# VH-VL binders against Rho GTPase-activating protein 19 (ARHGAP19), part 3

Target 1, 207 residues: Rho GTPase-activating protein 19 (ARHGAP19), of Gallus gallus (Chicken) (q5f3g0r98to304)
Amino acid sequence: MSLKRKEKGVVFGSPLTEEGIAQVSQLIEYLHKNLRAEGLFRVPGNSIRQQILKDALNSGTDIDLDSGEFHSNDVATLLKMFLGELPEPLLTHKHFHAHLKIADLTLFDEKGNKTSTPDKERQIEALQLLFLILPAPNRSLLKLLLDLLYQTAKKQDKNKMSAHNLALMFAPHILWPRNVTANDLQENITKLNNGVTFMIKHSQKLF

## First folded at step 12 (VH-VL; from t1 with light chain H98E)

Design r3
Fold by OpenDDE, look of step 13:
Structure r3 (fold): chain C 207 residues (1-207), chain A 118 residues (1-118), chain B 112 residues (1-112)
Amino acid sequence: as target 1 above (207 residues)
Amino acid sequence: EVQLVQSGAEVKKPGESLKISCKGSGYSFTSYWIEWVRQMPGKGLEWMGRIYPDDSDTKYEKNFKGQVTISADKSISTAYLQWSSLKASDTAMYYCARQEWDYYFDYWGQGTLVTVSS
Amino acid sequence: EIVLTQSPGTLSLSPGERATLSCRSSQSLLHSEGKTYLHWYQQKPGQAPRLLIYEVSNRFSGIPDRFSGSGSGTDFTLTISRLEPEDFAVYYCMQGTEYPLTFGGGTKVEIK
């Protein structure tokens, strides 16, 4: 019974694992210390440095992110890449339609009448329930990510990345079904982006 | 329950220093901006500036920049507004308020009346 | 800075009547992100302001449905469908679209 050496590395493009989350957490921790960069998560990093980081993560090699060799944009772009290369979005394919319905749900009162004002509390509650039924690794990473994006948005005066801007950057990776074109989602893009914006803004209440 | 409690009324003379406080409770103090608003007697509301308690990042309205100092002690969930040298024209009600997103102030302190007279 | 002009300065009405308050901005309050950061506050004598409406038309928690907000661009309206005795107060609009944050001059709703 060959003791399969617990591959210490994160494999980009592979299903999410606890080990993978542990490795990605290093990136998230680094970014928490470096949220002031203008255009964080929007401005692309250096492709060569990103590849170095990616290779190190895949191989399980120790990386010193504080060495000064890497820029915050490198790390930020790599994190996005990791999320984008997952076999399914972080919120999974399974619950995509539920997320679409949440936006509609919040526009109806308890009597089923359409309202002009979204019910934020209802939306929070709905998301809490959906997050409870996520796979444990997905939920864990989602919590880390949304916290990071929350903090990033709080520094929007410096980094120019509002919750809305961040949602535009991350919604395709964490919520959109794979192998679906933007045209196919055109009618729902606004709802999806608004949904992710809401998740970022209210992240501290969702878990 | 979310609450902002401000320090009591102040009566001062011109040239004196003053520091008033705003204590938050019932929420994560470091996750919300504290906004300061002035209201002169019988007048409207004026935005003065804000602080993010987590890192003490501040922003001032241009007329208040250099005239007041906004600070915070996150260990005791308290924000401060201070003057190094008060003027008679500083006589007003001062409010602190909480802001999380989209620039609306959802909870307000009860206000601190500052009276500056000779 | 964005200047908000509220009208009328004073509105004298009786309980049960409809109140319509105007807030005009010197420039469009539509943010590049597609949101309009115009908010309404109520201030009663001797009290701190209270949030009524946020983002043009959203009632804050606990605010009665007789309060409604509308508008777009540079013209906004707060409507009280049927005045209650407790609604006699000063109402302020505020914009958060651009810094510095600014308030309107206020409209006093007083009992006729």
Scores: ipSAE 0.619, ipTM 0.848, lowest interface PAE 1.1, mean pLDDT 93
Fold by OpenDDE, fold request of step 14:
Structure r3 (fold): chain C 207 residues (1-207), chain A 118 residues (1-118), chain B 112 residues (1-112)
Amino acid sequence: as target 1 above (207 residues)
Amino acid sequence: EVQLVQSGAEVKKPGESLKISCKGSGYSFTSYWIEWVRQMPGKGLEWMGRIYPDDSDTKYEKNFKGQVTISADKSISTAYLQWSSLKASDTAMYYCARQEWDYYFDYWGQGTLVTVSS
Amino acid sequence: EIVLTQSPGTLSLSPGERATLSCRSSQSLLHSEGKTYLHWYQQKPGQAPRLLIYEVSNRFSGIPDRFSGSGSGTDFTLTISRLEPEDFAVYYCMQGTEYPLTFGGGTKVEIK
């Protein structure tokens, strides 16, 4: 679903708003039509073209993404950049610890016994609840993003981007606290990446 | 309830063409791969290839590439396996199965027996 | 391609006994993503295969707890703790770590 563009203004580096989401939605829509590029979201685009696109978005200038001027990698990289420049990750700082614990908490069955593998249904339920308590703009963008990543992953035979690969690319932007490095997260990186992988794979059930 | 229903048994002669079907129901057909598996009489399972019904992207095992064609009609939630020219060696049970993400087949069709004899 | 070797070819047991089935791969099934895509299927005569275990040790929905999977790397095991009459069938392992997808040759569990 595409959000209608309402207001013109600076989007990058600003707190997430519905207007900002509407502007970014055009990138998502474009990408939905262009998911076949090998290494999508991994291969960097052209910095000059990205800047042009960024400036256009910030100024509210109409962009013709279908003109042939831009490559899918430009758009994909810009989308990541947008997410990375948000003041906080898409899932916010507030619920970071909850996400860290989801994997551990879902290792218990209905009787409270520890299981060897997380219960998928319980994990879905936990995520659904966490997503409900997100700010509305965050939840909206998350839905759009996860749907995009889901579709991208379904085309992994062509673009070579599995759900896991995509999770590696996006987890720092959507889940990691700001101003932390991989070294800071240490063992939690795997949990976080697996969490995002799970979100991508089950995105159609999470909202 | 998730179901895959395959077309009925076929008896053919060498050189004839054949198209068998696999219809999915009870789930989003375009969101799962359909996998095809061959089982020769008294033998094990062989992966043939797959299709993603949403965009009809296909992948074949090398021995089946060019020997069969996998297709899908998402409007009727149906996948197909077809031969342009059957051989006696194509005599087997053919299964379709559903795959979501992690390369396991969670639901299977009942199979289609294809017999090719002179 | 990855070759899966199942052993024994035939396992003759009585109801109530423990069954241990082996599946060995020609190379490690640990994927770069950190998952091991080894799965187990059961096939009864005249029926389609059904999924028992996915990703080494996870029971599929509706599968009794007497079925369990274990292993890592190249060695995997399906265990039936206590055989029921309905458990006499052929069991296949399958790998999805690398294309092409491949199955083991199967183990037939038959009544002694």
Scores: ipSAE 0.901, ipTM 0.948, lowest interface PAE 0.5, mean pLDDT 94
Fold by OpenDDE, fold request of step 14:
Structure r3 (fold): chain C 207 residues (1-207), chain A 118 residues (1-118), chain B 112 residues (1-112)
Amino acid sequence: as target 1 above (207 residues)
Amino acid sequence: EVQLVQSGAEVKKPGESLKISCKGSGYSFTSYWIEWVRQMPGKGLEWMGRIYPDDSDTKYEKNFKGQVTISADKSISTAYLQWSSLKASDTAMYYCARQEWDYYFDYWGQGTLVTVSS
Amino acid sequence: EIVLTQSPGTLSLSPGERATLSCRSSQSLLHSEGKTYLHWYQQKPGQAPRLLIYEVSNRFSGIPDRFSGSGSGTDFTLTISRLEPEDFAVYYCMQGTEYPLTFGGGTKVEIK
């Protein structure tokens, strides 16, 4: 009976696990300390360094991100890569349509009148509810990620990455179905990006 | 409740230094920009600059750059506006305001009146 | 810098009347991200400004429904459907589309 070696570490391309989150959290923690780089999450890092990090994470090897060997762009790109290689977007496929409709469903004021723009409080409430029904690992990683992106956007004067810019980079990984092309989503891309932008901006109130 | 409380009115002479304060409460101070706005007597509002208290990143309007210094002490949730050498033309009401996103100021301090006269 | 021109400079009206305030920008306030960062503030005598409308048409929390904002591009309007005695004040538009942030010159709404 070969004791299935508890796969120590994160495996890129595998379903999200608690162990995977623990490993990815190291990247997130590092990035929190290094948010000043211009074009963070946009500018690609060094592919060789990224591969080294990826291999280390996959093997469960301890990584010293503070050694100076790695650049923030390496770590940022790797984080995106990890999210992109998940079998499902971080918000899963299950509630994609709900997310797509949030903007329309929240086009009401406190009195119930239709508005031209979504009500922020209602949108927050809707997202809070949707996040409660996420798988626990997904919700945990989402919280960490949105907090990171929030902090990154707050430093936009330095890193030139607004919440919107970050949403453009991460929306495919967070919200877009895996089997859908950009062409398939063309009419909804703006809504989806705006949704993720909203999540980033209001992340501190969503969990 | 979100509040910005500014320091009291100041009466100064030309050439004197001054530092006025804006203390935030009821929210996470380090997560919002503090904006400074000048209003000369009987005039409109003028944006001076801003600071992000978490890392003290600052941005100035070009006419105020080098004329004033914006700073913050996040340990006591306080932002500052200071002059090294006041001029008579600095006589005005100075407001601090909070900005989270999208460049609107949702909460304002009560203002600090600065009078500079020989 | 973006120049905001408000008109009229002074608007004399009676309680119960409709007030229409204009704010024109020297260039389009549509940001590349698809948002328009035009905001309205009210300032009463001896008080700090308060936020009324953000992003052209959104009422801030606690703002009565008699206040509304509209417009696009370079032309924006603040409307007070029915003036209340407490609405007599100076109103400022502000843009955040580009730095530096700039305010209009203000419109004073006074009692006739």
Scores: ipSAE 0.890, ipTM 0.940, lowest interface PAE 0.6, mean pLDDT 94
Fold by OpenDDE, look of step 12:
Parts: C-alpha cells; structure tokens; sequence
Structure r3 (fold): chain C 207 residues (1-207), chain A 118 residues (1-118), chain B 112 residues (1-112)
C-alpha cells in the first residue's frame, strides 16, 4: 500500500510518525523496482546523494527517484540510516526478551520433552501476536520493510543478498536495543540475527 | 492446501517438440521457486533447474542447459518444461516441486511421464 | 559438483526392525551461513518423492517421529527406528549447499 505524502517532511532521528512512514514508503517503493543491484543494503551509496535525499525528505520536497540521479545503493543506505536513527528499534525495546524466547521455540515430543527441532509454526504465531501489539506506525513500517527484504532475498542470485545477509544489515536497526553493552549483545547476536532472518523468510505470513 | 498438478503423460517420437506444465495452487505462486527434477526409468533423481515465477529467473544444471527450456506464466500459476526436439534418451518421469527457502522441496507434483520412441 | 554417495544400495529388513541409511558427501555441506543443507526424501513405488527431513535433522510436517536424521560435515544418517510396512521405499539424500543441487543415488529399503 503506497502511503505517498509529498507535502509533509520527515525528521530523521525523531519518533516514527505517519508522515515519516509516508516518506519512507517512497524509498521502499523505489527499491522494490530496483532489487538487482549487487550488494544492495550492504554497499554504501554516495554520501552527497544521500544527503540530498535526506534533505528532501526532511523538508517534504518532492523527490523524483526515477530521474536517474540516484542509485539504488543511495536509497537503500538512506533507508537503513532512517531506521538506525529512530529513538528505538522498529520492534521497540518492550518486547526484546520475547523475541529472544521466540527464537528458542522448539517442538515437543509425545512425552512433552523439548526437542531440538525449531517449531516454526509456533514461532510464526508468536510473532504474529507480538506484531499485533506493536505501535501502529511501527507495525506498518515493519510490514513494508519485511516485505521489501523478503523480495530482496528472493533475488539473492542477482544481488547476492540472502535473508541472512540482510538480517546482518538490519538487525541492529530493527531489533537490537539502543542501549546494550557489547557483552550482552554478543551473547545473543546469533539468536537476534536468526530471528530477523526468520522474520524475513516468513514475512508473508506474519501480517 | 498446497498442490502442484502436472500435465498428463506424453508419448512422442524423436524430433518432436513438447511442453509439459506444472500448476501451483493453495499458495502465492510468485513467492516460491519451481524446481524440475528428472527421473529416468529405474534410476534416481536428477535436478534439472528452477524458475522463480515472479520474474522468470531461471537456473539450469549444466547438462540440461540448452537441452530444455523452463518458463512460467504467473498469471495462471503455471510453470513449464519444454523440448524443441525430443530424443529417446528424454524418456523419463519429470517432477516439478516447490522450494521457498533453504533448498528443500516441500511439495511435489505427481509427475509427468514422457515416453519418446520411434 | 558435490557428489552424494548413499549406502547401502539396498537394505533388506523386516517390519519392526531398525533401518540405518548413510549419505556421504564429497565435501562439507556446512554453508558459510552456518546451516547444513542436507535433506532426505522418501519415494514409494509409483509416487512422487516426499520430504522427510530437512537440514540434517528436522522432521517435515506430518513425518512420524520414527524418522530421524543426524550427521555433520560429510557424513549423514537417516534412521527409521522401527520400520512400518509403509516405510518400504527408496530414500534419497539431497544437498543444497552448492549449485548444482544434487541427489544421492538412493537406498532401497525392501522387505526381507
């Protein structure tokens, strides 16, 4: 769903708003049409072009992303920047521990003992529930983002960006707490990455 | 319910062209790869190639590249495997299968038997 | 290409017995992402293959718990703890770690 609002600006570093989502949605829509670039979301764009885009978004100036002036890497990097500058990760701080638990959900045997096999169905269900209790703007943007990343990963033969690679790029922005010690993060970094990978892969079922 | 339904058995002569089909239902057709697998009579499974229906991106095993064409029509949720000129050695069962992630095939078509004889 | 070698070619057993099937790869199937893309399929006579185990040890939906997978690196095993009459079939391992995707030659589990 296109939420294009050309007349209202977005402020990077501010809490997520409807206007912000509308502006970011333009970037997402553009990227949906340009997913073949090698290293998309990994390779940095041009800093000058990114600044131009950022200024335009902040001021609410009309942006023509199809003019040829901008590269997909510019837009992709800017999207990451936007997410990274949010006061809290897209999934918020509130349910961080729940996400860690979801990543550890496994099947039970007939005796009720925990197995080592991931319970994907329960994971999906748990994520669905968590997403329902997200703030509305966060949930909306999350849906757009995960769909974008899903499609990007489906083009991994071209852009070399698997769901795992994308998770590495985005987990710090969408799931990691902003105020976490390096040690605490290190203990859970694999789990967090796997969690985001799972979200990307199963994004079509989560909303 | 996820289903892949393949076209019926074919009996052809060498030199003839053939196009068999695999129709997906019960899921988003454009979100999954369709994989083609050959099984010669009394033999094992051979991966032939795949297609992503959304943009028709294809990949072939080297022995099948140029020998067959994999295509898709996403408007009708159908993938195709075709030969321009059949050989007797093309006699086999051909399966289509679905692949979402991690390279396992979770759902399979019932197979299409192709018999090529003079 | 990665070559998968299954052994034995044929396994003759009776219902109720334990079946152990081996799949060996010509190189490690551990992917750089930390996953091992070794899968097992069952094919009954006159039917299409069916997914049993994905990623070495995960049972696919609807697969009975008598089926289990194990292994790492280049050596993998499918175990059927207690054979049921419906388990007599051909079993294939497949790798997805590298293209081209490849199957093992299969192990036929037949009634003794």
Amino acid sequence: as target 1 above (207 residues)
Amino acid sequence: EVQLVQSGAEVKKPGESLKISCKGSGYSFTSYWIEWVRQMPGKGLEWMGRIYPDDSDTKYEKNFKGQVTISADKSISTAYLQWSSLKASDTAMYYCARQEWDYYFDYWGQGTLVTVSS
Amino acid sequence: EIVLTQSPGTLSLSPGERATLSCRSSQSLLHSEGKTYLHWYQQKPGQAPRLLIYEVSNRFSGIPDRFSGSGSGTDFTLTISRLEPEDFAVYYCMQGTEYPLTFGGGTKVEIK
Scores: ipSAE 0.715, ipTM 0.874, lowest interface PAE 0.9, mean pLDDT 93

Design r3
Fold by ESMFold2, look of step 13:
Structure r3 (fold): chain C 207 residues (1-207), chain A 118 residues (1-118), chain B 112 residues (1-112)
Amino acid sequence: as target 1 above (207 residues)
Amino acid sequence: EVQLVQSGAEVKKPGESLKISCKGSGYSFTSYWIEWVRQMPGKGLEWMGRIYPDDSDTKYEKNFKGQVTISADKSISTAYLQWSSLKASDTAMYYCARQEWDYYFDYWGQGTLVTVSS
Amino acid sequence: EIVLTQSPGTLSLSPGERATLSCRSSQSLLHSEGKTYLHWYQQKPGQAPRLLIYEVSNRFSGIPDRFSGSGSGTDFTLTISRLEPEDFAVYYCMQGTEYPLTFGGGTKVEIK
């Protein structure tokens, strides 16, 4: 009465659990030791090595990421694939429009008119509240991810990856609407990227 | 209240060593780069270099590399600018400033006047 | 290295007049991420510089509305719509688009 299911022991393509986070955390820990790699998260890795890593994580096989067999680009690409293959985006479908509105919070001038200057304090407060209502696994992984991207951006002199560049690479993998249309994405893509950029830059204040 | 407080004015002779300080308070010191800026008497501003106090990662402008040492002690929220052998041409005002993102300096120290003369 | 050229070197005006300060860059300051890292600082005699405007046109906290910034590409302007006595100072532009960070030579705004 043993039944084989696609989701047993599977990390990729499955709903996010604390066990899955622990397995994926190996990738994040490795990447923290490789923040100086030029083009990290932008330069693709080797597809064969990536498949080996993916299969190992799904089967629970230990792989020594520090052995030299794999490159940081392999691990970085795999992290993006894991996030993009989640059944629901890390930031969840229901909060998509909230992120758009938060990204539009700006200061007002002395006459009470809206300016183009971001209202950093209100954006931080709004994101703190929004993150508090995320499912617990999502919040846990989001913290690990944003901490990694924050530290990557702080090393941009060496790795050439700004917070904005990282947001371009990660936004489509962590936030998308339930019923996406080309016009909806086209109309909001800059705002979404700016919102993720803000999350990366200010991650230490959001948790 | 965010503050950067620099050490007091110095009068030195050529060949002497000097270490001046910049102490940050009222903010998370390790989350900001500390940038050093020189202003020669009657002249404009020159960027010298920066340090990220969390891991002491440093960058120098090419003409200052090897001429000064930038360092930090994050346990006391302090950055330093140091010369092993001062020259008369080092006479200037030296500022520290902080930078979080986007390459603008939002708060500056009051400056340290260094005078090198015999 | 990016060179910033400010003009005029000195601007002699009376209180109440409009000041227009120019900053020209040797190359575009548009960063590959889509932002323009051109900033303006004010330095009064005997004082440290203070931030006025960041990223071309954003006023820093506490900076009066009479200060405004504009421009794109290689040409940028700081405008003081109505000079107050406290505004007579030296103004510097700075670029952060490429290291090394560089400042313009300054524009001294002085009372006529």
Scores: ipSAE 0.677, ipTM 0.837, lowest interface PAE 1.1, mean pLDDT 90
Fold by ESMFold2, fold request of step 14:
Structure r3 (fold): chain C 207 residues (1-207), chain A 118 residues (1-118), chain B 112 residues (1-112)
Amino acid sequence: as target 1 above (207 residues)
Amino acid sequence: EVQLVQSGAEVKKPGESLKISCKGSGYSFTSYWIEWVRQMPGKGLEWMGRIYPDDSDTKYEKNFKGQVTISADKSISTAYLQWSSLKASDTAMYYCARQEWDYYFDYWGQGTLVTVSS
Amino acid sequence: EIVLTQSPGTLSLSPGERATLSCRSSQSLLHSEGKTYLHWYQQKPGQAPRLLIYEVSNRFSGIPDRFSGSGSGTDFTLTISRLEPEDFAVYYCMQGTEYPLTFGGGTKVEIK
């Protein structure tokens, strides 16, 4: 698969645009064809090949992803880099605490006490509402991303990447608070990872 | 309402072929694995294999691989279990079940009784 | 292949009594993800199995709270706190931690 030649610009580190989504979509499409790679998204690719691909995306240089020059791990690492280098997280700063609250929605027993069993129905409903109020470019890319991660997790017996492992790899690249304090982040990271795990597993019901 | 409806009971002779079906309804069929389970008369449950209908990716338990074929037609939300040449030892109840995540089977078909005798 | 051993083979009790069913695994069922994929099914005579408990202790939708699961590692228990007449059935544990997926031999709960 080849990337179309485009006008020179900056794709990485820039606000999310339709052009940026179009370029990332080509990476996502390629990765859908390579879901059986062991350790996909966890095992880093080759840094030299990644830089070649990154430079080509930023300059609009045509690259054939199906040429055999690149490994799926190169493309997978580049996708994570793109998301993490956005000026604002894909899930937005303003929804950070909403995601923490959603992760805490559990069933109650007959006495009215909170249990440890997740309230799947309420979590799905809450995420559907959050996703509807995301900026349209963010929602579009999020759908593409979660569909990819869903399909990756469905092949975990081949690629060894569970929904949980994928959440560990992706959560820090798509959601962070405006004032990133290491102690606060550590205390919330389990809830955030569980929330992203839930999004991956139920992505087909969230859009 | 989620349903898995299996084809009716079969009485066959050794050497005959057979294809039994499992039709899913009330849910997104391509989003779930279909798992096949054998229960020999008076015995417990044995996992045979599974298929992901979206891309027909299959996995077999070692002793069933080469003995049966698991397939699916996602356009009609149906999975199949097939023998090219039945043996008397294939006499059993065969269940299909669906699995989304975490390897538990939340809904089961009613079962298809296969009897193989001369 | 992981072998699940259920005990007792048969449990004869009266309605209202507590039933305790054991499932022991030949190796730990704790997956590297930190989850334990041990599940329980009920099979009534002439019927398909139905899911009771998933991941050790989570009751499936519509399952009465008299059913509970517990355990870790290699030792697991299904408890029916107050046996009802409709609980007469065979109970199977199943593991999903490693392929092939395997079931225990079953525990038959019969009413005296």
Scores: ipSAE 0.675, ipTM 0.843, lowest interface PAE 1.2, mean pLDDT 90
Fold by ESMFold2, fold request of step 14:
Structure r3 (fold): chain C 207 residues (1-207), chain A 118 residues (1-118), chain B 112 residues (1-112)
Amino acid sequence: as target 1 above (207 residues)
Amino acid sequence: EVQLVQSGAEVKKPGESLKISCKGSGYSFTSYWIEWVRQMPGKGLEWMGRIYPDDSDTKYEKNFKGQVTISADKSISTAYLQWSSLKASDTAMYYCARQEWDYYFDYWGQGTLVTVSS
Amino acid sequence: EIVLTQSPGTLSLSPGERATLSCRSSQSLLHSEGKTYLHWYQQKPGQAPRLLIYEVSNRFSGIPDRFSGSGSGTDFTLTISRLEPEDFAVYYCMQGTEYPLTFGGGTKVEIK
């Protein structure tokens, strides 16, 4: 029995690199071919198979995801794990409050009162600008991720995952504050989830 | 500007084949569902089915399944509704429409009138 | 399948009057996601339908504020607060909660 030394920080737990994005792209490409799985991204995969995948990605071992050895839920859970283990959230700490303010942009009625209806045009414009400011690796991975989630939500009649459900699953893995109390998170969670829902639904217009 | 432009009116005989088109422009055609709706003369609207042009994923209303074929050519941003053998009862106005989200049709084609008579 | 019943079949009113159109569903339109997928379309003579209201009460972009929607569960209403001459049309409700997608039979609004 021989235990192989694990690769240090190739993909998981490290800042984004070209290699890390290439590895995650494999997961994303596989998931594009498996969008019909019921509960995709919500139903967890098998922890043993997930650890095998994680170890292989960190070691640079080539994996045939289409071999049938792994379930789509294994790959989906691993994608969320990769995002949540980044040293800084994909959307960055710097922009946390910007996302809260963008999610709060709503239309005004003829009397000048704020409504509950999202101001779609202003939110799109604000997100376009915010994404241009992201570090290039973050922006590239974000595009791949939002395209995947967009297509997943388009298949919701089969996989049962709406854009909102996907936002609930992904928001905590891509956007969290550097220094905020649990009370502040609870007060803002609806805005954060609505903001990620919006990003998913309009991803085709954000890049 | 989002537009759906449908092929022109058709006058056909029973038993003939027909393929009508719906061309989308001003948006990412492959990333939106295209829905087909029939309106019989003097009647209301009936959902027929839909297609996702990216992968040709289709769904049919039960009474249209096997009666029509919904297809798309994403390289030219065009969806199709096709009959292999028309019946007089196929005489109707046919609309294509786009669904972005939440199962509503935000933009509609102008309609294609199909008349089937001997 | 979900049946939508619209009433009245025809509504004859003068410009400036308030129009109230009803749509009743054979079952609740509340989806398990918590959204109600009830939508309204206008079809003018010789034209394709156009979207007015989505998800019960949200006006689509470019739709005048005289159009409003309300309701929940199985009972829904489209209101035109002050009829304009261009509002002469047939109005359809549609549900998206379950496949097959279904439309109501329509309400024809005639300007007296």
Scores: ipSAE 0.690, ipTM 0.852, lowest interface PAE 1.4, mean pLDDT 90
Fold by ESMFold2, fold request of step 14:
Structure r3 (fold): chain C 207 residues (1-207), chain A 118 residues (1-118), chain B 112 residues (1-112)
Amino acid sequence: as target 1 above (207 residues)
Amino acid sequence: EVQLVQSGAEVKKPGESLKISCKGSGYSFTSYWIEWVRQMPGKGLEWMGRIYPDDSDTKYEKNFKGQVTISADKSISTAYLQWSSLKASDTAMYYCARQEWDYYFDYWGQGTLVTVSS
Amino acid sequence: EIVLTQSPGTLSLSPGERATLSCRSSQSLLHSEGKTYLHWYQQKPGQAPRLLIYEVSNRFSGIPDRFSGSGSGTDFTLTISRLEPEDFAVYYCMQGTEYPLTFGGGTKVEIK
């Protein structure tokens, strides 16, 4: 019977829309109230509860995240899943190489030679410009995400999740190349993680 | 211009209370930890503790825990170090410094000299 | 608690000479995320400390090229390639790898 079919693909796996962002922002709001959970974003949640949440968001049915039925790890894993299932990464395919180059910006010494010391000011300026040319929905969600990860990292003494740890968990879900292969990811994973770490640490200055 | 301006020198007697201040300006005060460092006369630097002014999350070095109180009023961009009952051994220079990430202190206050003598 | 031992306690040199200051840690300062949180500060008489070098070898903004840091694990060095008159001060290393944050005892660089 046609009346018994579940809705599919209205939020997860679809391009970002204002409605999709509104649905996902409920997850982000909940997580802001649960930043003290040890291993947040690293420790997986329960797959059955995650599927219940995913189905509810896709169907548009009301769900009370504060009901006590769900664990913060369920919601955290679902947020990563949403980002990884987007048709295009949140930071977009076309900016992949730009993010690698930004992560490599360093200071020059008095003789004009490149050093190994990161050029924080230039990296911030480059990211500010790059974020301005993101599609508006991507920029809006990115701001919400980076604000969440920033606040999570500021509580690392309690949750044990540094900005670096969070970058390891999120980088593969928000940035990948057009022709993604295992070799391409392995060649660039350190730079990608460092770039996302920088975005988290300095998110307050990027928007 | 980033500045941390501390309250002036204090001369106190044992048993008296004291609250010294550290006012930040030229930056987003709530985005940085404020770190407190003691330097006893002729001695080196000792980390005392820190506060994140946004939510008043604090951490103390074990020998200072219970001996001082670290607090902040983010509405006026000011952190405080407070004693309820000073001891002669509290005679020292006290610095505040800010820390954003990676545990280095990039800007320091000028210091507050506290002298406790009977 | 990580103990940082600086040597020598006092280094007596003339302007133009190379200064080598050592900081030894009671345990490795390599953090699990792959960074080493060893930092160097300078304190001139009557002044607050100022940051020179962060994370072993990164020169802070405005610090002259004559200051450099090196090392790994438990052994770290601050080098001043050619001492200037303004460099006669006390130098402290500090670690941020584990709480509590700790400083070395300092090395006083003074005029010979």
Scores: ipSAE 0.692, ipTM 0.854, lowest interface PAE 1.2, mean pLDDT 90

